# VH-VL binders against q9umr5, part 220

Target 1, 268 residues: q9umr5
Amino acid sequence: SYKPVIVVHGLFDSSYSFRHLLEYINETHPGTVVTVLDLFDGRESLRPLWEQVQGFREAVVPIMAKAPQGVHLICYSQGGLVCRALLSVMDDHNVDSFISLSSPQMGQYGDTDYLKWLFPTSMRSNLYRICYSPWGQEFSICNYWHDPHHDDLYLNASSFLALINGERDHPNATVWRKNFLRVGHLVLIGGPDDGVITPWQSSFFGFYDANETVLEMEEQLVYLRDSFGLKTLLARGAIVRCPMAGISHTAWHSNRTLYETCIEPWLS
Key: E = the ipSAE of ESMFold2; O = the ipSAE of OpenDDE; V2 = 0.75 times the mean of E and O plus 0.25 times the DockQ between their complexes.

## First folded at step 8 (VH-VL)

Design pg35 (framework fv_nofazinlimab; at its last look DockQ between E and O 0.72; V2 from the best seeds 0.77)
Fold by ESMFold2, look of step 10:
Structure pg35 (fold): chain C 268 residues (1-268), chain A 122 residues (1-122), chain B 112 residues (1-112)
Amino acid sequence: as target 1 above (268 residues)
Amino acid sequence: QVQLVQSGAEVKKPGSSVKVSCKASGGTFSSYAISWVRQAPGQGLEYLGYIIPIFGTANYNEKFKGRVTITADKSTSTAYMELSSLRSEDTAVYYCARGGYDDYGYEPFDYWGQGTMVTVSS
Amino acid sequence: DVVMTQSPLSLPVTLGQPASISCRSSQSLVYSDGNTYLYWFQQRPGQSPRRLIYKVSNRDSGVPDRFSGSGSGTDFTLKISRVEAEDVGVYYCMQGTQWPFTFGQGTKLEIK
């Protein structure tokens, strides 16, 4: 009765992290087939994001083929970027709801626990120097690092985020936009107490300007130019924004109230 | 001022493994790419892989079919390269190298270790 | 993989005369940021390699001005305007544009 659900994890993560989410789905939508993809676990989540996209694509193709009525995606943290790229590169995806759980959709510019070894020896203001080089772009963190003080370097050196956002012209931009727009709903989830995604508004396609002032989605050039379809989706009523305070980064998939408020309504 | 000091020469049997160390002194370590390159006697340079220690993982050349492991210990400013299932063709001098930053960004191979001769013979 | 092809592989030169080493790549080395990640290294006998030239034409600190690099796209050249005895060794080009980063096969420079 219910469409299958595919779950994609984030950095330093594994399929076990979603056991509570699976329990919630089973209780509220009994009989739903849920697949938590077990790829690029732990340190392998630092592999280039395009490599991860290809691996996850291979895993989702047979699931989508068996479900002609459509599927739902629940994609956590870095996994939300992988899923957005999947929606762009797959001509034949049948995703109804794309549920983005606290994902750095407009990029990351922050020092977090899994970057704490940068302190005291280096600050977030210096990571651009290696990230915006061919050496750094071989690591997933650098694929979505977005230094607002070096936007020219970001726009030209990013091998992933600037491309899937349509911030740099490329021959696939029109096709990727068309494919992405085939999604039924885009459900954006995140909140101010996340503690990892920086700025937390990146989960809602907000980001810093050059003065570190957060501009919301509708103020971003990628939205205004409709470069990959955000303006079109919003005009269709297909974008759902579900912010929730009081949830830390590792708790998004284990909070019952969040699930019932932000996820459950979209698992038709 | 920055020096990369590698561990000493090793003689190994085929099928065994070797672990070469590369210690940085007189400078910082963790936010640079640390590369491993080898040179068989009378031959050219081959790139094995590199690690950026702040990420804690390495990028490998597929040519070595998963036989190479590159790690780093930030607390001792030491990188390691381990090569397993050794063959006679793995006989080479193994170099580590660290990049550097200039006003325009990152540049590779700014400092080189002295090299470590690994001989694989039965 | 990007194949780097050096020519010649052996370069005997007369002391005080110029030398020229070519390096060709199987694809453009211009990265999306507009930089060309082409490097030249020198390895003197019994020594570790050292970087001479970074990003096509930029001379490293302490490298004599008789060394120069040039080229664009897929074709690159290292020139020594007048060869001195200390220039004996093997010269390598390397590309850093596409992983895996690759070296040319080397050019052995020796005094005739």
Scores: ipSAE 0.740, ipTM 0.888, lowest interface PAE 1.3, mean pLDDT 90
Fold by ESMFold2-Fast, scan of step 8:
Structure pg35 (fold): chain C 268 residues (1-268), chain A 122 residues (1-122), chain B 112 residues (1-112)
Amino acid sequence: as target 1 above (268 residues)
Amino acid sequence: QVQLVQSGAEVKKPGSSVKVSCKASGGTFSSYAISWVRQAPGQGLEYLGYIIPIFGTANYNEKFKGRVTITADKSTSTAYMELSSLRSEDTAVYYCARGGYDDYGYEPFDYWGQGTMVTVSS
Amino acid sequence: DVVMTQSPLSLPVTLGQPASISCRSSQSLVYSDGNTYLYWFQQRPGQSPRRLIYKVSNRDSGVPDRFSGSGSGTDFTLKISRVEAEDVGVYYCMQGTQWPFTFGQGTKLEIK
């Protein structure tokens, strides 16, 4: 039988968004138990990411306990960051494939085609002012806002992303790295036509330098220092990169070709 | 420059709800945190929660979670604080306040409303 | 929650003399960015509070230079070098380092 699949949604999202994904899984892997977690839906997705991690942790523990052969995670957009933290804080997770659907793994900086009311051009350059404060850090968007022109503020004030990426020291860093490294496969999915995740290469651990030139994963200090295990996972053959053009942000979970190419092979 | 004007005093029965408004004039509304703080007669200040209007949602003090709702209407530059299941100990002056930005970042409570007295009569 | 404790709660002062208010936190108020999110507010009778000091020692525009803030970690002080009649009111410290943000009990400054 197939390992159970746990689905974690993204910003302003809910379980309804995954109806096509569930259909595809049922067609190719009939009998798979798929649980789409109905936590932090809609506006509750703006709650601090550490609060979301705690809530999702409580939900996934009994699912993992019932599946001694392991589980798969499919984590969409912001949900990919929740799943990153789950894998680090859980001493006993049994995740085989962690499938990250267009998640801003190195952070977000820029306007979007779909969320322009949140990221108008006038706010992009000034969002660092509120985000890198205790007030802003109580909202999930600010937890992964990564202004490349104020990288020092990001490193010092980010209460979530800078810590899980090992960009700032944390007492639990060694344990978090050990836990994360238990994952079987890290499957990274994203593409240039997403229109929301900026830069889109953030889904593959690439990001802007101070001149807004994208540097890929292997040029990141996080990778070079192996801060949470990316270099070790890559050497182990456990990182899968699956970029696809022509897919908008809200379509990653409803495109059959993407499912067949990037997701289906990793659902044992 | 910036002014915060709150709605008038209210007298409510236990178990009812109250909704206080805070209208901002001058300056920008959407990108600042708008905080709600209360003060019982002769007592100190207590933080209820705050909203950043551009994000469309609020952050609440756990003590009031489930009873307090903070909203904002960007078109009228007005923030609202609604408190339900009122008790006599909710009798207080309720203040709205907005932060500001200096050269180094965000600072809270730059501007305050005049306060709204809410009396819960037994 | 971070508990903020002020002393004294009642501060009778002679006009022209200095006054000092202590504020202690149950935890360090140093945020990860190196800043200390400690604030001082003044509330005159019948008025809304007014921010005097932000981040421990920075005085707001329009606040007289006789007011000064100092301290670090868990121990903070607001000093008035020369008390004037208009200084009568209640003074509150507040921490903004950890949610929920919390106020001290208040110190009532009175002229004797």
Scores: ipSAE 0.770, ipTM 0.895, lowest interface PAE 1.1, mean pLDDT 91
Fold by OpenDDE, look of step 10:
Structure pg35 (fold): chain C 268 residues (1-268), chain A 122 residues (1-122), chain B 112 residues (1-112)
Amino acid sequence: as target 1 above (268 residues)
Amino acid sequence: QVQLVQSGAEVKKPGSSVKVSCKASGGTFSSYAISWVRQAPGQGLEYLGYIIPIFGTANYNEKFKGRVTITADKSTSTAYMELSSLRSEDTAVYYCARGGYDDYGYEPFDYWGQGTMVTVSS
Amino acid sequence: DVVMTQSPLSLPVTLGQPASISCRSSQSLVYSDGNTYLYWFQQRPGQSPRRLIYKVSNRDSGVPDRFSGSGSGTDFTLKISRVEAEDVGVYYCMQGTQWPFTFGQGTKLEIK
């Protein structure tokens, strides 16, 4: 039988968004138990990401316990960060495939139409002022806001991304790395036409330098230092990169071609 | 110069709801946070919650969670605080306050509204 | 929740004399960024609160230099070098480091 699949949604999202994905999985992998976690939907997705991690942990633990052979995670957008953190804090998870579906794994610093929708009267260059404060860090968006022009503030004030990346020293860094490395495969999905994740390479652990030049994963300090295990995972062939053009952010979970190419192969 | 103008005094019965407004002028609105604080007669200050308008949602003190709703209308630069299931203990002056920022981040409460007295009585 | 404890709660002072208010937190107010989000507010009778000090020791514009804030970790102090009649009111400390943000009980400053 197929391993259970657990799905985690993104910002302002809900389980309803994954109806097509469920259909695809059911058609191609009949009998698969798919659980789309209905937690922190809509506005609640703005809760601090650590709070979300705890909530989702409580939900996945029973599922994992009933699946001794392992489970697969499909985590969309903001959910991808939640899942990465989840795998970092769980010393006993049994995740075979962690599928990061268009997630801002290295953070967000966008000024796209989507961002303007969220912040119609704000410039991305000013968000650090509130996001890197105790007030801002109570919101999920700020937990992975990564301003390349204010790296010091990011490193010191980010209460989530900087920690799970091991970019700021903390007492759990070694343990979290060990835990995360329990994953069988890390499947990274994203693309240039996403329109939300900025830069889109963030889905592949690429990101801006101080000049807003996009550097790839292998050029990132977190990789070079193997701070949370990316270098190790790559070395053992556990990282799969699946870029795809022509897909908007809200279509990653509903595109059949994307599913067949980037998701389905890792659900067996 | 930034100014916060709150709605007028309210007299409410127990079990009802009250909605207080706070209109900001003379500065930016969306990129800051609006805090709500109340003060019962002769008592200290109590933090209810705050909203960051660009996020569209508020963070609440758990003590009031479920009864307090903080919203913001960016088009009118107005924040709202609604308190439901009112009880006598909710009798207080309710203040809104805006924060500013410097190069290092947000600093709350640089500007205050004049306060809105809400009286809950049978 | 972080408990903020002020002392004294009542502070009678002679005009021209110095005043000192203590504020202690139940845990450190040092945030991850290294800042300490401790604030002092003044509320004159019949008025809205007014921020005097932000981040322990920074005076707001228009605040007389008679006011000074100091401290670190869990122990903070607001000092008035020479009390004036206009200083009468209630003073509050507030922590903005850990949600929910909390106020001290307030210290009522009166003239003897």
Scores: ipSAE 0.842, ipTM 0.936, lowest interface PAE 0.7, mean pLDDT 95
ESMFold2 (binder alone), look of step 10: mean pLDDT 90; pTM 0.915

Design pg36 (framework fv_nofazinlimab)
Fold by ESMFold2-Fast, scan of step 8:
Structure pg36 (fold): chain C 268 residues (1-268), chain A 122 residues (1-122), chain B 112 residues (1-112)
Amino acid sequence: as target 1 above (268 residues)
Amino acid sequence: QVQLVQSGAEVKKPGSSVKVSCKASGGTFSSYAISWVRQAPGQGLEYLGYIIPIFGTANYNEKFKGRVTITADKSTSTAYMELSSLRSEDTAVYYCARGGYDGYGYEPFDYWGQGTMVTVSS
Amino acid sequence: DVVMTQSPLSLPVTLGQPASISCRSSQSLVYSDGNTYLYWFQQRPGQSPRRLIYKVSNRDSGVPDRFSGSGSGTDFTLKISRVEAEDVGVYYCMQGTQWPFTFGQGTKLEIK
């Protein structure tokens, strides 16, 4: 039988968004137990990411315990960062495939269609002022806001992303790295037409330098230092990159071609 | 000069709810945190929660979570604090306060409203 | 929650003499960015609080230089070099390092 699948949604989202994904899985892998977690839905998705990690951790523990052969994670958008942290803080996870659907793994910096909806005037250059403070860090968006022009503020004030990426030291970093490295496959999915994740290469651990030139994963200090195991995973053949053009941010979980190409092969 | 003007005094019965407004004039509204703090007669200050209007949602002190709701209307530069299931212990002056920026950092409580007395009695 | 403890709670002072208020936190107030989010407020009778000091030692515009803040980690002090009649009121410290943000109990400054 197929391993259970756990789905973690994104910002301003809920389990309802995944009905097409569930249909695809049922068609190709009938009998798969799929659990879409109904936690931190809608505006509650703005709660601090460490709070969300704790809540999702409590929900996934019994599911993993019932599946000694392992489980798969499908984590969408902001949910991909939640899953990154879950894999690091759980010293007993049995995740085989971690499938990251267009998640800002190196952070977010940009005025996209989604960000313009949230902020009607451009706030890209000024969001660092509130985000890199104790007040801002109580909101999930600020936990992964990564302004490349204020990288020192990001490194020092980010209470979440800078820590899980090993960009700032943490007492638990060695344990988090060991835990993360237990994952079977890291499947990275994203594309240039997403329209929300900026830069879109953040979904593949690429990000802006101070001149807003995108540097890919292998050029990042995080990778070169192997801070949480990316270099080790790549050498092990455990990282899969599946970029696809023509897919907008809200369509990653409802596009059949994407499912067949990037997700289906990693479900077992 | 930034000014915060709050709505007038309220007298409420136990079990009811109250909604206090805080209108900002001068300066930028949406990117600053708007905090709500209360003070019972003769007592100290207690932090209820705050909103950053551009995010559209608020952060609440767990002591009041489930009873307090903080909202903001960017078009009128007005923040609101609603407290439900009122008890006699909720009798207090309720203040709104707005932050600002000093150099690169956010600083809270640049400006305070005049306060709104909420009395809970039968 | 971080507990903020002020001493003394009542401070009678003769006009022209110095005054000192202590504020102690149950945990370090140094944030990961190296800043210490410790604030001092003054509340005159019948008025809203007014911020005097932000981040331990920075005076707000319009605050007389006879007011000064100092301290580090868990131990902070607000000093008034020469108390004037207008200084009567209650003084509060506050921490903004860890949510929920908390105030000290307040120190009532009175002229003897």
Scores: ipSAE 0.737, ipTM 0.879, lowest interface PAE 1.2, mean pLDDT 90

Design pg37 (framework fv_nofazinlimab)
Fold by ESMFold2-Fast, scan of step 8:
Structure pg37 (fold): chain C 268 residues (1-268), chain A 122 residues (1-122), chain B 112 residues (1-112)
Amino acid sequence: as target 1 above (268 residues)
Amino acid sequence: QVQLVQSGAEVKKPGSSVKVSCKASGGTFSSYAISWVRQAPGQGLEYLGYIIPIFGTANYNEKFKGRVTITADKSTSTAYMELSSLRSEDTAVYYCARGGYDYSGYEPFDYWGQGTMVTVSS
Amino acid sequence: DVVMTQSPLSLPVTLGQPASISCRSSQSLVYSDGNTYLYWFQQRPGQSPRRLIYKVSNRDSGVPDRFSGSGSGTDFTLKISRVEAEDVGVYYCMQGTQWPFTFGQGTKLEIK
């Protein structure tokens, strides 16, 4: 009856983080088959995003094939970028709701709480030096590092985000756009108290300009050019925006009010 | 100013493991890639893997994946390369090397350690 | 994996004469940023390798100007305009465009 749900975790994460989410889904939609993918857990989440896309693709294909009515994706943090690419590279996906749970859809530029766990001092202004090189691009964080003060380097060196967002040309761009547009609903969730995703509006396709002023989705060239279908989806009424204050980065998948407000309505 | 100093030579039995250290002095440690390459006697250079200490994990050449582990201790500015299940063909000089930044961006192998001879013999 | 092929493998030269080493890659080394991540290294007997050239043609600081790199796409050359005794050693090219990064087999430069 209920469509299966596939969950893709984030950076330094694993399936264990979603215990509460599974509880909520079971309470409101009993009998739903929920698969939390146990791929690229912990430090393996630092593997290049295209490698992760390949692995997750292999895992989701049989699930989608066995669900002719469709499936839902819940993709958390970095996992939202994996799901963006999955929807573009799969010419046969049957995803109804793609629920992006606090994911840096336009990239990350900030010395955030969880990055500070890796290094004691701010590296925000200097991370571009290693990230925009072949060495850095073998790590997932660098695949979506988007320094607004070095936008030319980001556009030319990003092996993932600049390509999937259509900010740099790719031979497959037209096919990727067509595939992505097959999605039923794009549900964007995020908020100002996240503390990790910087700017938090990246979860809603907003991002910094060169002065670190946030420009919202409708002001972005990727939207205006309809590079991968955002403008088309919005015109269809298929984009849902659900911002919520008071939720920290590690709490998006364990807050009942958020679940009831932003996630539950899109699980059929 | 920047120097990489490696641990001393080792003689190991087949099937054992070896852990080579590479201590950096001068400059910063955390934001540079530290590469490990090896050279068998009379042979060429072979890339094992590299670590960017700030990310806390390494990227490995598939040929060595499962046998090689590269780690870094930021507090002592020391990188380590551990190779397990040693075979005679692992006999080689093991080098660490670090990159730097210039006008063109990040460039690897700006500084090299002196090398550590690892001999695997029965 | 990208295969790097050097020629010649053995290069005997007379002091004061020029020397030229070729390096060919099995695939284009042009990265998406327009840069070509091709490097040349020198290894003198008993010493660690030393980087001579980065990104095809950029000479590292402290490297004599008699060393020059050139090339594009899949074909690259390291040239020494006038060989000196201290140039004896093995020269390696390396590509850093695609992981895993790979080295050529090396060219041994000897004085005859």
Scores: ipSAE 0.752, ipTM 0.886, lowest interface PAE 1.2, mean pLDDT 90

